# VHH binders against q9xw16: the designs that were tried, part 25

Target 1, 132 residues: q9xw16
Amino acid sequence: MSGWNAYIDTMTAAAPSIKRCAIVGAADGSVWARTEADNVFKASEEELKTFVALFNDVTQVPAKGADIEGVHYVVPRTEESLIFGKKENTGFFAVKTKSAVLIAVYEGPNEVAAQVRKAVESMQTYLNNAGY
Below, E stands for the ipSAE of ESMFold2; O stands for the ipSAE of OpenDDE; V2 stands for 0.75 times the mean of E and O plus 0.25 times the DockQ between their complexes.

## First folded at step 21 (VHH; framework vhh_6fv0_2)

Design n5 (at its last look DockQ between E and O 0.75; V2 from the best seeds 0.00; counts 0 for: pae E 2.6 > 2, unsure alone 64.2 < 65)
Fold by ESMFold2, look of step 21:
Structure n5 (fold): chain B 132 residues (1-132), chain A 123 residues (1-123)
Amino acid sequence: as target 1 above (132 residues)
Amino acid sequence: QVQLQESGGGLVQPGGSLRLSCAASGFTFSDYYMYWVRQAPEKGLEWVSTISSSGSTIYYKDSVKGRFTVSRDNAKNTLYLQMNSLKPEDAAQYYCATDTPSGYPDLYRVDYRGQGTQVTVSS
């Protein structure tokens, strides 16, 4: 349980509406950890490489939206280190740290989105402070 | 309580122009991002454009870039969408929207979206 998987557990415990999540390398999208058990995070390495590259210029993302796990999301705006996407009853928050991108996919009504964002941003802060 | 009211829709020929307005009240308009979205028959809601609270950051969907211009007048609490070179595919009910309390738009929440104004493009 030690290593990167503990951070996955921390995020899912902080926001139970997170159904799948991952920590991936910011440079290449390589998976450092992800949800595995009943809710495997199933994005391919090629899809993740494309996804993390969106952080090279977040201002270009709203024009086309974003894809993760084969699902296309509307991205109405971005922030320097945050991309949020929405599709019907599901959505994602993704944040960039020094070395990684944290991705959380959630399901349910929109009122849980603040909890998901807070969980992901809290982990972002922790990893940045730890040098990642 | 958030109130948004769109106006300015109508019938226009292909290649024509329309200017939509969205009057806002019940919140501090100048503190919030504003959005235009649209819905055509048989389609889901489609995001069109975003403008930041100050107006300094603007995004457009690729298919409208160069033809549509979003703007806001924070002194009048009004959002605008100038639509030029209109195409039949732009025909839709147009809505303005603002952020939910969570700080992001929910295009499906009517409390943070207006009633809409119809744009029809035909010969």
Scores: ipSAE 0.387, ipTM 0.702, lowest interface PAE 2.6, mean pLDDT 87
Fold by OpenDDE, look of step 21:
Structure n5 (fold): chain B 132 residues (1-132), chain A 123 residues (1-123)
Amino acid sequence: as target 1 above (132 residues)
Amino acid sequence: QVQLQESGGGLVQPGGSLRLSCAASGFTFSDYYMYWVRQAPEKGLEWVSTISSSGSTIYYKDSVKGRFTVSRDNAKNTLYLQMNSLKPEDAAQYYCATDTPSGYPDLYRVDYRGQGTQVTVSS
């Protein structure tokens, strides 16, 4: 396991509603770590390249939504360095660090959203402080 | 208890206009993002527009940009959607929605949106 896998484990432990999770390069969407096995993060390289590019202008994302793992999510709004989406009983949070994008796909009632956000933003802060 | 009530729907010809309203109660309206969504028969729920608590941040679905205008009157606890140049594909039940207690929207939850108002576009 790479060091990045430990961060995946940290986020998924902090928010049990996270079903799949990935850490990818902010520049090109390359996968640094991801959930695997029964919870394998399935986004393609091309899809991730497109996804991370959304952070170039988050204000444009709501108009078009976001695709992860072949699923189109509604993005009702964005924040600086934060994109989140919703589809039925699922959603995602994606945050940008200095060099990475953290993506967490979750399932469950909307009440779990705050916990998922906290998990990825905590990791965001940690990685930023570490220079990543 | 969050209560939202949409109104203003109706039948219009293509190119026509409608103005929807959403009366909100049971929460501090001025503190929350508000949303418009719609659902056409045999189709899934569609997000249409978002407006921040102050109205300073606004988002639109691409297909409605330039035609729809969202606004709010926080003194009246009312959300609006001005719909111009209506197209047949705009026909749907329109709902207003707000953030859930978690601070994020769940547009698919009926308990945080209204009963809806029907918009029909036909020549």
Scores: ipSAE 0.812, ipTM 0.904, lowest interface PAE 0.5, mean pLDDT 95
ESMFold2 (binder alone), look of step 21: mean pLDDT 79; pTM 0.799

## First folded at step 22 (VHH; framework vhh_6fv0_2)

Design aa1 (at its last look DockQ between E and O 0.80; V2 from the best seeds 0.00; counts 0 for: pae E 3.4 > 2)
Fold by ESMFold2, look of step 22:
Structure aa1 (fold): chain B 132 residues (1-132), chain A 123 residues (1-123)
Amino acid sequence: as target 1 above (132 residues)
Amino acid sequence: QVQLQESGGGLVQPGGSLRLSCAASGFTFSDYYMYWVRQAPEKGLEWVSTISSSGSTIYYKDSVKGRFTVSRDNAKNTLYLQMNSLKPEDAAQYYCATDAPEGEPDLYRVDYRGQGTQVTVSS
């Protein structure tokens, strides 16, 4: 279990605009690691179970959007392993690996969003290569 | 620089139809996704539809699916929204938007959005 928090630290260091993030199990939404304390990633177990199931068919997600931390986001498009949500000056990127979903909630303009996407996709690639 | 100009709005009765157009210039239109968004009084900006650069992938907000059809003509650099079976809740200022510089959507950034065209639905 030691080291999953290091991946949280790696993503938040790579993209400082990430306000909260988590690594959760792709099958059931169980939390493997998350930002905590004053920046707690506060999604419930039930919400996370629903959220990771969106990856079963990402093409259905734009029609209704997505909820995380009780916030509703517009999802204007998806990719096979990526869901991008927006609400005004905030958003999230979520990517799926073999075993996990990485979720990063951020605040800021377009340049910030691109940095967040690169950070989560770099970690996605690393975890996939490691068998996760 | 990106320039977008919407047209085709107007006053229509419930159940009526309108066709919106968005003329695009200042970027390679055929390389980028296009979006329709709308804003009604006292409401936030609302995403309506997405169309991929080739037009092969299309998404709709659930409440407009089956009534609205997005399309594009890459030879004319023009995006369209055919709106059928219009309802009072569809009344809004409609904008087109693009992800042209970054390749990812920023529906709330006004410099990637046109001036808009008003759709009014009145019984």
Scores: ipSAE 0.294, ipTM 0.622, lowest interface PAE 3.4, mean pLDDT 86
Fold by OpenDDE, look of step 22:
Structure aa1 (fold): chain B 132 residues (1-132), chain A 123 residues (1-123)
Amino acid sequence: as target 1 above (132 residues)
Amino acid sequence: QVQLQESGGGLVQPGGSLRLSCAASGFTFSDYYMYWVRQAPEKGLEWVSTISSSGSTIYYKDSVKGRFTVSRDNAKNTLYLQMNSLKPEDAAQYYCATDAPEGEPDLYRVDYRGQGTQVTVSS
């Protein structure tokens, strides 16, 4: 939805190392908003459906990793509402709210990851408090 | 400065066992997740196992489940990897890594892991 684009802009502004970002429905992986133009988030509907389902049992994700946009990431650990992955100088953070999953793909050294995590978790908190 | 030193590698036959150790210093070992990763020749870095600060949460790569056991002794600042039923495909340089306090978890950062110990599996 158009209103959700503002949240994409908020996250990308808070963490410049975010290359692509999306807000999707937690139930079915439907895209509510995503980065576009030169930084278009490219995950398919089928992939996102599979990805959001990982939150049904995050304990199994490390053993298998996670795929986003056709890229396989190592997932060293998970939390109840947090899945993050690593691949060389790239990674992603995905957080689950009451009704959505926020996904941010970033590129850069380890130092930038903290800023990305903070950006998506801040949005997570905001949306949860708003009932989403 | 974070310092990690792996040991215990060697040459074993298929089906053999090894026990790796990782001595940690320069940070509060008991407060951080620890990891085992490995790299075989001409292959990328591969995650093997994760253990939480208290040891209450443990994850394994599927291919090593049932054969490898990760553990830690926080009093000794030491991480362990018991490897049983070793296979040729387990041969690699094995590294321990940490969620160093300076940043987010990054298994690919060499400054947050040790120099490694070589594991060779051959008949």
Scores: ipSAE 0.743, ipTM 0.869, lowest interface PAE 0.6, mean pLDDT 93
ESMFold2 (binder alone), look of step 22: mean pLDDT 79; pTM 0.794

Design aa2 (at its last look DockQ between E and O 0.37; V2 from the best seeds 0.00; counts 0 for: pae O 9.6 > 2)
Fold by ESMFold2, look of step 22:
Structure aa2 (fold): chain B 132 residues (1-132), chain A 123 residues (1-123)
Amino acid sequence: as target 1 above (132 residues)
Amino acid sequence: QVQLQESGGGLVQPGGSLRLSCAASGFTFSDYYMYWVRQAPEKGLEWVSTISSSGSTIYYKDSVKGRFTVSRDNAKNTLYLQMNSLKPEDAAQYYCATDYPEGEPDLYRVDYRGQGTQVTVSS
């Protein structure tokens, strides 16, 4: 119970603008943990499988964008282990670790986005160092 | 003060060409990614193209690949969009955007934005 959910709590505490987030398996999109209750992360297994496969070649993602929770985001650029999407005043950041993908969906202006990115990248580093 | 000013739009027939410019000031242009976005009446902003600070990495949305070419001249602090084989669906107000200052794409920021430049495609 306190295992993977603690990492969700750490990210949402570090960046309160995160509305929903999840930790999913990089190979298959299986959900290891997610926000629950009032802010349930709602992506289906099929959607998550498609989403994590985008990390096979992040340079191809901007052409078509990405979908999370049934919402289509424009992906104006990517970085080696990072996909971020934008839609109006909302967006997501997703980072890949050795075995997982961390996904955070947020609302707010670009200053808020930078805080969210820092939170997910800090967790990425932590999980990579822990072997995940 | 950060300012982005677009120019080069106009009226063109389908299949025609236009070259847009974006003059940037108030920040170190050569350190940041630049973007082209567009807005047709009654529609939201649509991302068109991305170019990295050095110009070495470029992305296009699928519908404009092969027809549009983004470029930049860092010595002139200017971003360009060469638009060839224009289609009616390309008609829009075109704006440039940047990831200054946070390093995150800021496609919807109003306070840097100029009036844009209108591209009209009709026969």
Scores: ipSAE 0.546, ipTM 0.794, lowest interface PAE 1.7, mean pLDDT 90
Fold by OpenDDE, look of step 22:
Structure aa2 (fold): chain B 132 residues (1-132), chain A 123 residues (1-123)
Amino acid sequence: as target 1 above (132 residues)
Amino acid sequence: QVQLQESGGGLVQPGGSLRLSCAASGFTFSDYYMYWVRQAPEKGLEWVSTISSSGSTIYYKDSVKGRFTVSRDNAKNTLYLQMNSLKPEDAAQYYCATDYPEGEPDLYRVDYRGQGTQVTVSS
């Protein structure tokens, strides 16, 4: 198991509503770690390459939405290092570190979103401080 | 409790205009981004516009640029959407929405929205 898998476990433990999550390279979308088994993160390499490129200009993302695992999400707004989206009772949070993008897909009512965001942003802060 | 109430929808002919309003309560309106979203029959929810807390940052869906104008009056806790040159494809239930931060550090709950207001465009 890669050392990055420990960070996947940390995020999923911190937010039980997270169904799938991944850590990918910010430059090319290469998968460093992801949830496996019954909760396998299913985004393709090509899709992830396109997704991480959204962070090059986040201002256009709300107009277009974002696709993860073949699912299209509405993106209400973005921040420089944050893209989040919603689809019915599901959503995602994606945050960018120095060298990575953390993606968490969750399921549940809107009330669970805060916990998911906390989990990914905490990891974002940790990885940034570690130089990643 | 966060409450949002949309109004101003109705039936208009193509090329007509409507002005939507959203009354907000239960949170410090002036501190948060607000959004307009819409949902047409048998279609998913789609984003229309975003406005920052101060109104200094605004985004529009490409298909509504030049026709729709979002604004806000923080003194009245009200969000607006002026819709001009309406098209049939604009027909939808329109919602105002916000992501509401709570806790420390500030964390956001996404997609508080009201019951919506219906916009119909027909000749």
Scores: ipSAE 0.007, ipTM 0.258, lowest interface PAE 9.6, mean pLDDT 88
ESMFold2 (binder alone), look of step 22: mean pLDDT 81; pTM 0.826

Design aa3 (at its last read DockQ between E and O 0.88; V2 from the best seeds 0.79)
Fold by ESMFold2, last read:
Structure aa3 (fold): chain B 132 residues (1-132), chain A 123 residues (1-123)
Amino acid sequence: as target 1 above (132 residues)
Amino acid sequence: QVQLQESGGGLVQPGGSLRLSCAASGFTFSDYYMYWVRQAPEKGLEWVSTISSSGSTIYYKDSVKGRFTVSRDNAKNTLYLQMNSLKPEDAAQYYCATDTPEGEPDLYRTDYRGQGTQVTVSS
């Protein structure tokens, strides 16, 4: 029904350690799709608006870190279209496409984080190639 | 085998200065991001600063910006943290850290973390 829900399913299947994820509009943080049921992605509209605005200058993010679902994460560094955060054995990856931000929250060691990053960046490339 | 050894800690008065060192071996130091993290008894492990492999990109936690300076000497495989204007809130065990080969910051993994170096700030 919603084409965006299929992308949520694709990411969670590719990296099972993703606990929650969402696709949101890059301009305003509006939710296009999210994980539901047992793993509801619970970020508020105001939190998401603040979060996507971090991509306006990723170099400013490490100083204060970032919040997702009311949880504060350390952002030790950023890349042009990638913000990632760490908190103990959990974290998030967020990537910006032309029109969206993909957010994945995961749990696991660094080897798991690398797999989650690969899944999210692969979807970033796919959506960019599709014009999104 | 990654090995990191911190040194340079000590007891200082508020407003004082210390310079920490991190000697690295067992990997190509010049290819990796380096990090300073710290742990106080009442807090979990806290990220402090990041420096890129070349030293050209540097980030600081907001509360230490302007007081701490991270640097590296790739010829000596050594990371440094110059800490000025120290406050009681800066008292902690300080550790250095690096990325995994996959490029993930390894801030919390303990199997190659050095012993750390203690910074104590008191009147």
Scores: ipSAE 0.704, ipTM 0.853, lowest interface PAE 1.1, mean pLDDT 90
Fold by OpenDDE, fold request of step 23:
Formats: structure tokens, sequence, C-alpha cells
Structure aa3 (fold): chain B 132 residues (1-132), chain A 123 residues (1-123)
């Protein structure tokens, strides 16, 4: 367990509806930390490489959506450092820091999703302030 | 209570055009992103287009780019979808939707989208 695992724990504690989450390198999608055991974040290295590259131009993401763990999500809109996706009662939030991308996959209604967003954005702010 | 009412659907031949409208009430229309989604028979809900509150940010599904144009008239609380060069695969029930109070869209919820308008494309 690395120091990054602590941030995984922080996010999952802040938003229990997070099913799986990961912290990956913004440059190459390398996994720095992820949920394990019964909630293994299963995105492949190639998939994550593609995913983090979406942040190079978030304005193009809605047109095609985003894939995480082999699941295709609708991306209705994006923000500069935020990509979120929807699929039925599931979704994800992904935020970019200076050097990382935080990805949280969740299940539940929008009020639950809001808690997930808050968790990842809080971590985003923290990491940015820490220089990461 | 959010109320959205779509209109303008109908039967057209391939290559034809339709203009959908969505009349909004029960919320401050001009403050919210608006969305078009569609659902074809035996298919899941499909996102079509997004337009920001001011209309300055617009997104389209790739398959409708160049053919569909989303717009809004905030003074009239109305969302539009101009559909040109329609294809059979565009046939669906079309819904307009808005963001939920939580700040993101929940396109799969029915309480923040309209009853829909049917678009049929057939020769």
Amino acid sequence: as target 1 above (132 residues)
Amino acid sequence: QVQLQESGGGLVQPGGSLRLSCAASGFTFSDYYMYWVRQAPEKGLEWVSTISSSGSTIYYKDSVKGRFTVSRDNAKNTLYLQMNSLKPEDAAQYYCATDTPEGEPDLYRTDYRGQGTQVTVSS
C-alpha cells in the first residue's frame, strides 16, 4: 500500500456509494492506487491511457462518450477538469489534478452521485494544493 | 414542478427534416443546461445533444453532427432541435431533459424530462 491508497480510502469513506475508484497518472494512465478486493477497479492500462487522454480536449468527449472497465458511458457535458458519465443508475466522475486523474465509479441516483462528485472534487482540490 | 413538453415529431421520409420544440415551465429555464435524448424501440435511452444555459456551449452525438442543430429561446422558455437529413436510425421517441437540482443531468429519470414526441423516418 502506497500513500495514494490513503486517498482512495478518503474518497470511499466520503462517498460510500463509490463502487470502485482509482488514482492514475494523468500523462499515461498508470495506476497509482485503486480499490481492491471485492471492489477491484478493472480498467486496463490501455483503456486508462485512452481515458486520461480525453482530458487533452474535454470538449470532444461528449460526442463519443467514455469507456471505463469495458463499460460505455454517456457524457452529456464536460468541464475543464471534469468528465462525468452516465449509464442507467450508474455513472462515474473523473477529475484531473496537476499530475493525476481521479476516477470514481458509482451506483445510485443523482443525490448519491452528488456526494461522489463532492468527494472526488475535494480530493482534487487537496492534491492540487499539495502539488499533485 | 419541472414540466417539459415536446412537440414537432411526425413521419418523414429519409432525407427529410423536422423541428422539435420543448416548452419548459416550473423552473428557471435560463439557468439550466438542456438536453435532447431519444429512445428507439427495443433500444436504450440515447443522448443526442446538450446546450448550456446561455447556449454558448453545445454538444452533439457524433452520429447527428452536421444534421441536427440544438438551440434555445430563453425568453420563450423553449428548447429546439432542428433535424435535417433524417435517417431511419434517427427514428425514436425524442425527449427534452434538464439538469436535476443536484447539478447534473439524470437523463434516465422521467421527472426531469418530457413525455416525448415521436419521430418516424420511413420511405
Scores: ipSAE 0.814, ipTM 0.905, lowest interface PAE 0.5, mean pLDDT 95
ESMFold2, look of step 22: ipSAE 0.600; ipTM 0.811
ESMFold2 (binder alone), look of step 22: mean pLDDT 81; pTM 0.815
OpenDDE, look of step 22: ipSAE 0.751; ipTM 0.879
ESMFold2, fold request of step 23: ipSAE 0.672, 0.633, 0.676; ipTM 0.840, 0.823, 0.845
ESMFold2 (binder alone), fold request of step 23: mean pLDDT 81, 81, 80; pTM 0.815, 0.814, 0.808
OpenDDE, fold request of step 23: ipSAE 0.777, 0.810; ipTM 0.890, 0.904
ESMFold2, last read: ipSAE 0.699, 0.695; ipTM 0.852, 0.853
ESMFold2 (binder alone), last read: mean pLDDT 80, 81, 81; pTM 0.811, 0.815, 0.814
OpenDDE, last read: ipSAE 0.806, 0.680, 0.755; ipTM 0.903, 0.850, 0.880

Design aa4 (at its last look DockQ between E and O 0.65; V2 from the best seeds 0.00; counts 0 for: pae E 2.1 > 2)
Fold by ESMFold2, look of step 22:
Structure aa4 (fold): chain B 132 residues (1-132), chain A 123 residues (1-123)
Amino acid sequence: as target 1 above (132 residues)
Amino acid sequence: QVQLQESGGGLVQPGGSLRLSCAASGFTFSDYYMYWVRQAPEKGLEWVSTISSSGSTIYYKDSVKGRFTVSRDNAKNTLYLQMNSLKPEDAAQYYCATDNPEGEPDLYRVDYRGQGTQVTVSS
């Protein structure tokens, strides 16, 4: 998609600890854009469909956690449009916009998580204001 | 200085009960989410339970739901975990944790924890 790849670049530049990220459709998990080349975001279509459906009721997520890219993450809590997951020295942040879900997978010490969250939530706000 | 101190662990037989406490100081306890996490020997940290700042929102990992009850007393700056029907797989060092009580706003900072309290289930 023209322009969607620029949003991937913006998030990865804003938070260097992001290793892989994607913008997917909120209704079906279809990939609109993702990191490519040496850091391909590689979740399957079935996994992404299940993942975006978690946003239908985020309060149900902590009990069982979440899977992305074949990795299981603990989800200690959620917010209305935010799911974050943790596994050892890695994690993810996912946010929902009007029509998309932004997913960022990162590695690093705990201190980097705030930068990743800021990058993803800034893009969430931008896309919501643009009608996406 | 932010301090968290866990207590209340011990040795118990399967099916027994323990009540863990976490005394907090050095930050405004009533403003923060609190978590219980645990670590068995040679394993990573495992999330157990979450409670919101007011106590109105509570989450449990599925395997402990119905057996464990998290609570807090904001007047005493204390977090609790009542553990009933304990199983051998619950044996671990238990820690309390919070979000970032200083500086940058980030979540689930399990590196800010006390020394933990040991729960042993045997015999």
Scores: ipSAE 0.439, ipTM 0.721, lowest interface PAE 2.1, mean pLDDT 88
Fold by OpenDDE, look of step 22:
Structure aa4 (fold): chain B 132 residues (1-132), chain A 123 residues (1-123)
Amino acid sequence: as target 1 above (132 residues)
Amino acid sequence: QVQLQESGGGLVQPGGSLRLSCAASGFTFSDYYMYWVRQAPEKGLEWVSTISSSGSTIYYKDSVKGRFTVSRDNAKNTLYLQMNSLKPEDAAQYYCATDNPEGEPDLYRVDYRGQGTQVTVSS
């Protein structure tokens, strides 16, 4: 287990509604760590490359949505380092650090979104402070 | 209690116009993003437009750009959607929505919406 796997475990522990999670390179979408076993994060390299590139201009993302693991999500709005999406009782939060993108896919009632966001943003802050 | 009430829907011919309104209550309207979404028969919920709390940030679905205009009056706790050059594919139940759950600020849900208002486009 790499050091990055520990951060996956931290996020999933902080938000039990997270079904799958990944840490990828912001430049190329390369996978640094991801959930495994019964909750394997399934996005392809090509998809992740396209996804992380969305952060180059987040203002265009709401108009077209975002795809993760072959699933299309509605993206109502974005922030400079935050893309989030919704699909029925599922959604995702993706945040950008200095060198990485953290992606958390969650499932559950609408109330769980706050906890998922907090978990991902906390990790974002930690990694940024660590220089990543 | 968060309450949203849409109005202004109706039957129009292709190329016609409608102006939807959404009356909001039960939360600090001026602090939250507002959204328009729609649902056509046998289709899922579809995002249409977003407007930030101050109105300074606005997003549109590509298919409605140039035809629809979202706006808000925070003094009146009202959200608007001006729909021009309406097309048959615009026909749907239209809802206003917010991120705001009761007692929880700064959430990204877009799940709280009203009963909706029906928009029909037919010649």
Scores: ipSAE 0.342, ipTM 0.704, lowest interface PAE 1.2, mean pLDDT 91
ESMFold2 (binder alone), look of step 22: mean pLDDT 79; pTM 0.795

Design ctl (at its last look DockQ between E and O 0.04; V2 from the best seeds 0.00; counts 0 for: pae O 8.1 > 2, placed apart)
Fold by ESMFold2, look of step 22:
Structure ctl (fold): chain B 132 residues (1-132), chain A 123 residues (1-123)
Amino acid sequence: as target 1 above (132 residues)
Amino acid sequence: QVQLQESGGGLVQPGGSLRLSCAASGFTFSDYYMYWVRQAPEKGLEWVSTISSSGSTIYYKDSVKGRFTVSRDNAKNTLYLQMNSLKPEDAAQYYCATDTPEGSPDSSRVDYRGQGTQVTVSS
C-alpha cells in the first residue's frame, strides 16, 4: 500500500509537470497506487484493463490512439515497452515493467516532457531490476 | 537549426491526387522518425502518418489508410506524401514534422514543423 504510494511520490517529485499518475497491474489494470485528492487519477478499472492490453501489441496502437481518464490521445509511434500520447500541450507516457504499467499524465514543453519520460523510465528500470 | 519546408499542395477535385514533399536540413534526417500532420479550419492539428528513420515501419490514420503513401529518401533528406483518392475532408494545411533532433530526450514530441502547404479539395 504505502510502499507503492512512495513510488508515486518519487515520480511526481522528479517531474513536477506530472499532473496525475498511477501504477497499475499489467495483467488486469488494477490500481496499485495513484495520485489522489486534487489530482486524483480517475480512470475506471474497465478503461485501465483496455489500456494495459495495448501492450500486447504496441504496433496496432497508432492507428486508433489511446484513451486515459476519458481523454483521447494521438499515439504517433510506440516502442516495445513504451506508449506515449499527445493532445495539444498535454500528453502521457506509459511504460510497462514485468508486472506493472506506469502511467504519467503531464503538461508542458519539450524539456518538461523529457523530464516526465525520464522519471517514468527510471522507475521502470528500478522496478524491473527489483522483479516487478 | 532544424528546417523543414513543405511543397506540392494545391487545388484538386475530389478523387484527384497530389504529392507533397518535405525538404529537411539542419539535422541528421536519417536518424529521426518523420510525421505528416494536418490542420483544417477551426480544428486542431491532426496526425496523418508516421515513418521510421529507416522507412521500415509506417503508420497511418485509419481514414487515410489505403489512399495515402508516406515515403522518404534519406540520401536527399526528403519526406514524401502521395495522396490519392482525395476527399473534401482531406482539405487542410499539411505539415511535415520530426521529434527533437538535437539529442534532447524528448524524442516523443512532434513539435518541430515547417510552414506547411495548403491542400484544397473542391467539388
Scores: ipSAE 0.178, ipTM 0.539, lowest interface PAE 4.8, mean pLDDT 85
Fold by OpenDDE, look of step 22:
Structure ctl (fold): chain B 132 residues (1-132), chain A 123 residues (1-123)
Amino acid sequence: as target 1 above (132 residues)
Amino acid sequence: QVQLQESGGGLVQPGGSLRLSCAASGFTFSDYYMYWVRQAPEKGLEWVSTISSSGSTIYYKDSVKGRFTVSRDNAKNTLYLQMNSLKPEDAAQYYCATDTPEGSPDSSRVDYRGQGTQVTVSS
């Protein structure tokens, strides 16, 4: 799964505001790739398992919010394959592919969020077309 | 539960002023960027203004710069929009929102907003 690291690099390059990023299994939250070193993605396996399960019923997520890396985010709304959250000058975008969930945590004003979203959705499209 | 409630709209003459308010509840208001958006008849939602959590960062739609002023009172969980020198083209339903893709080609994708308050500008 070392090839998945290239996708992490692609997303982080496409959106400099992304601080941490991960690609995890949609079924169980297993980590396929993640940012490391100074920007290590810190979500636990248990947390990721819970997080990816949110996609089973996204309609309830706004009422509860979402937790990533021990941080609670407000989730203004959801889409079938998209969960995003906000906290102060940070946020996350999580998109679901056929078999994976892409998570990007970013820092900056809301204006940077568009670029982050585009990055993860572009990867989402790519992976979906690739069968993942 | 996140709730936003706009108020302060009304009917004014061109050149008049209104002050909109948005009461927020159900979340830590002071932690989040807030936005004003509006929807005119037969038009889509359009972004009007952004204000950061602390109020230190502010953005305006070009057409309202110099006329509109966004502010917030985090102690009161309230967002404001002072609208001066109102023009007929400002007439719209105004909404406060917790997230809007400002700066994107499609700013109509408001993530969360209230019921809105109607602003009418007519002589």
Scores: ipSAE 0.014, ipTM 0.286, lowest interface PAE 8.1, mean pLDDT 89
ESMFold2 (binder alone), look of step 22: mean pLDDT 79; pTM 0.786

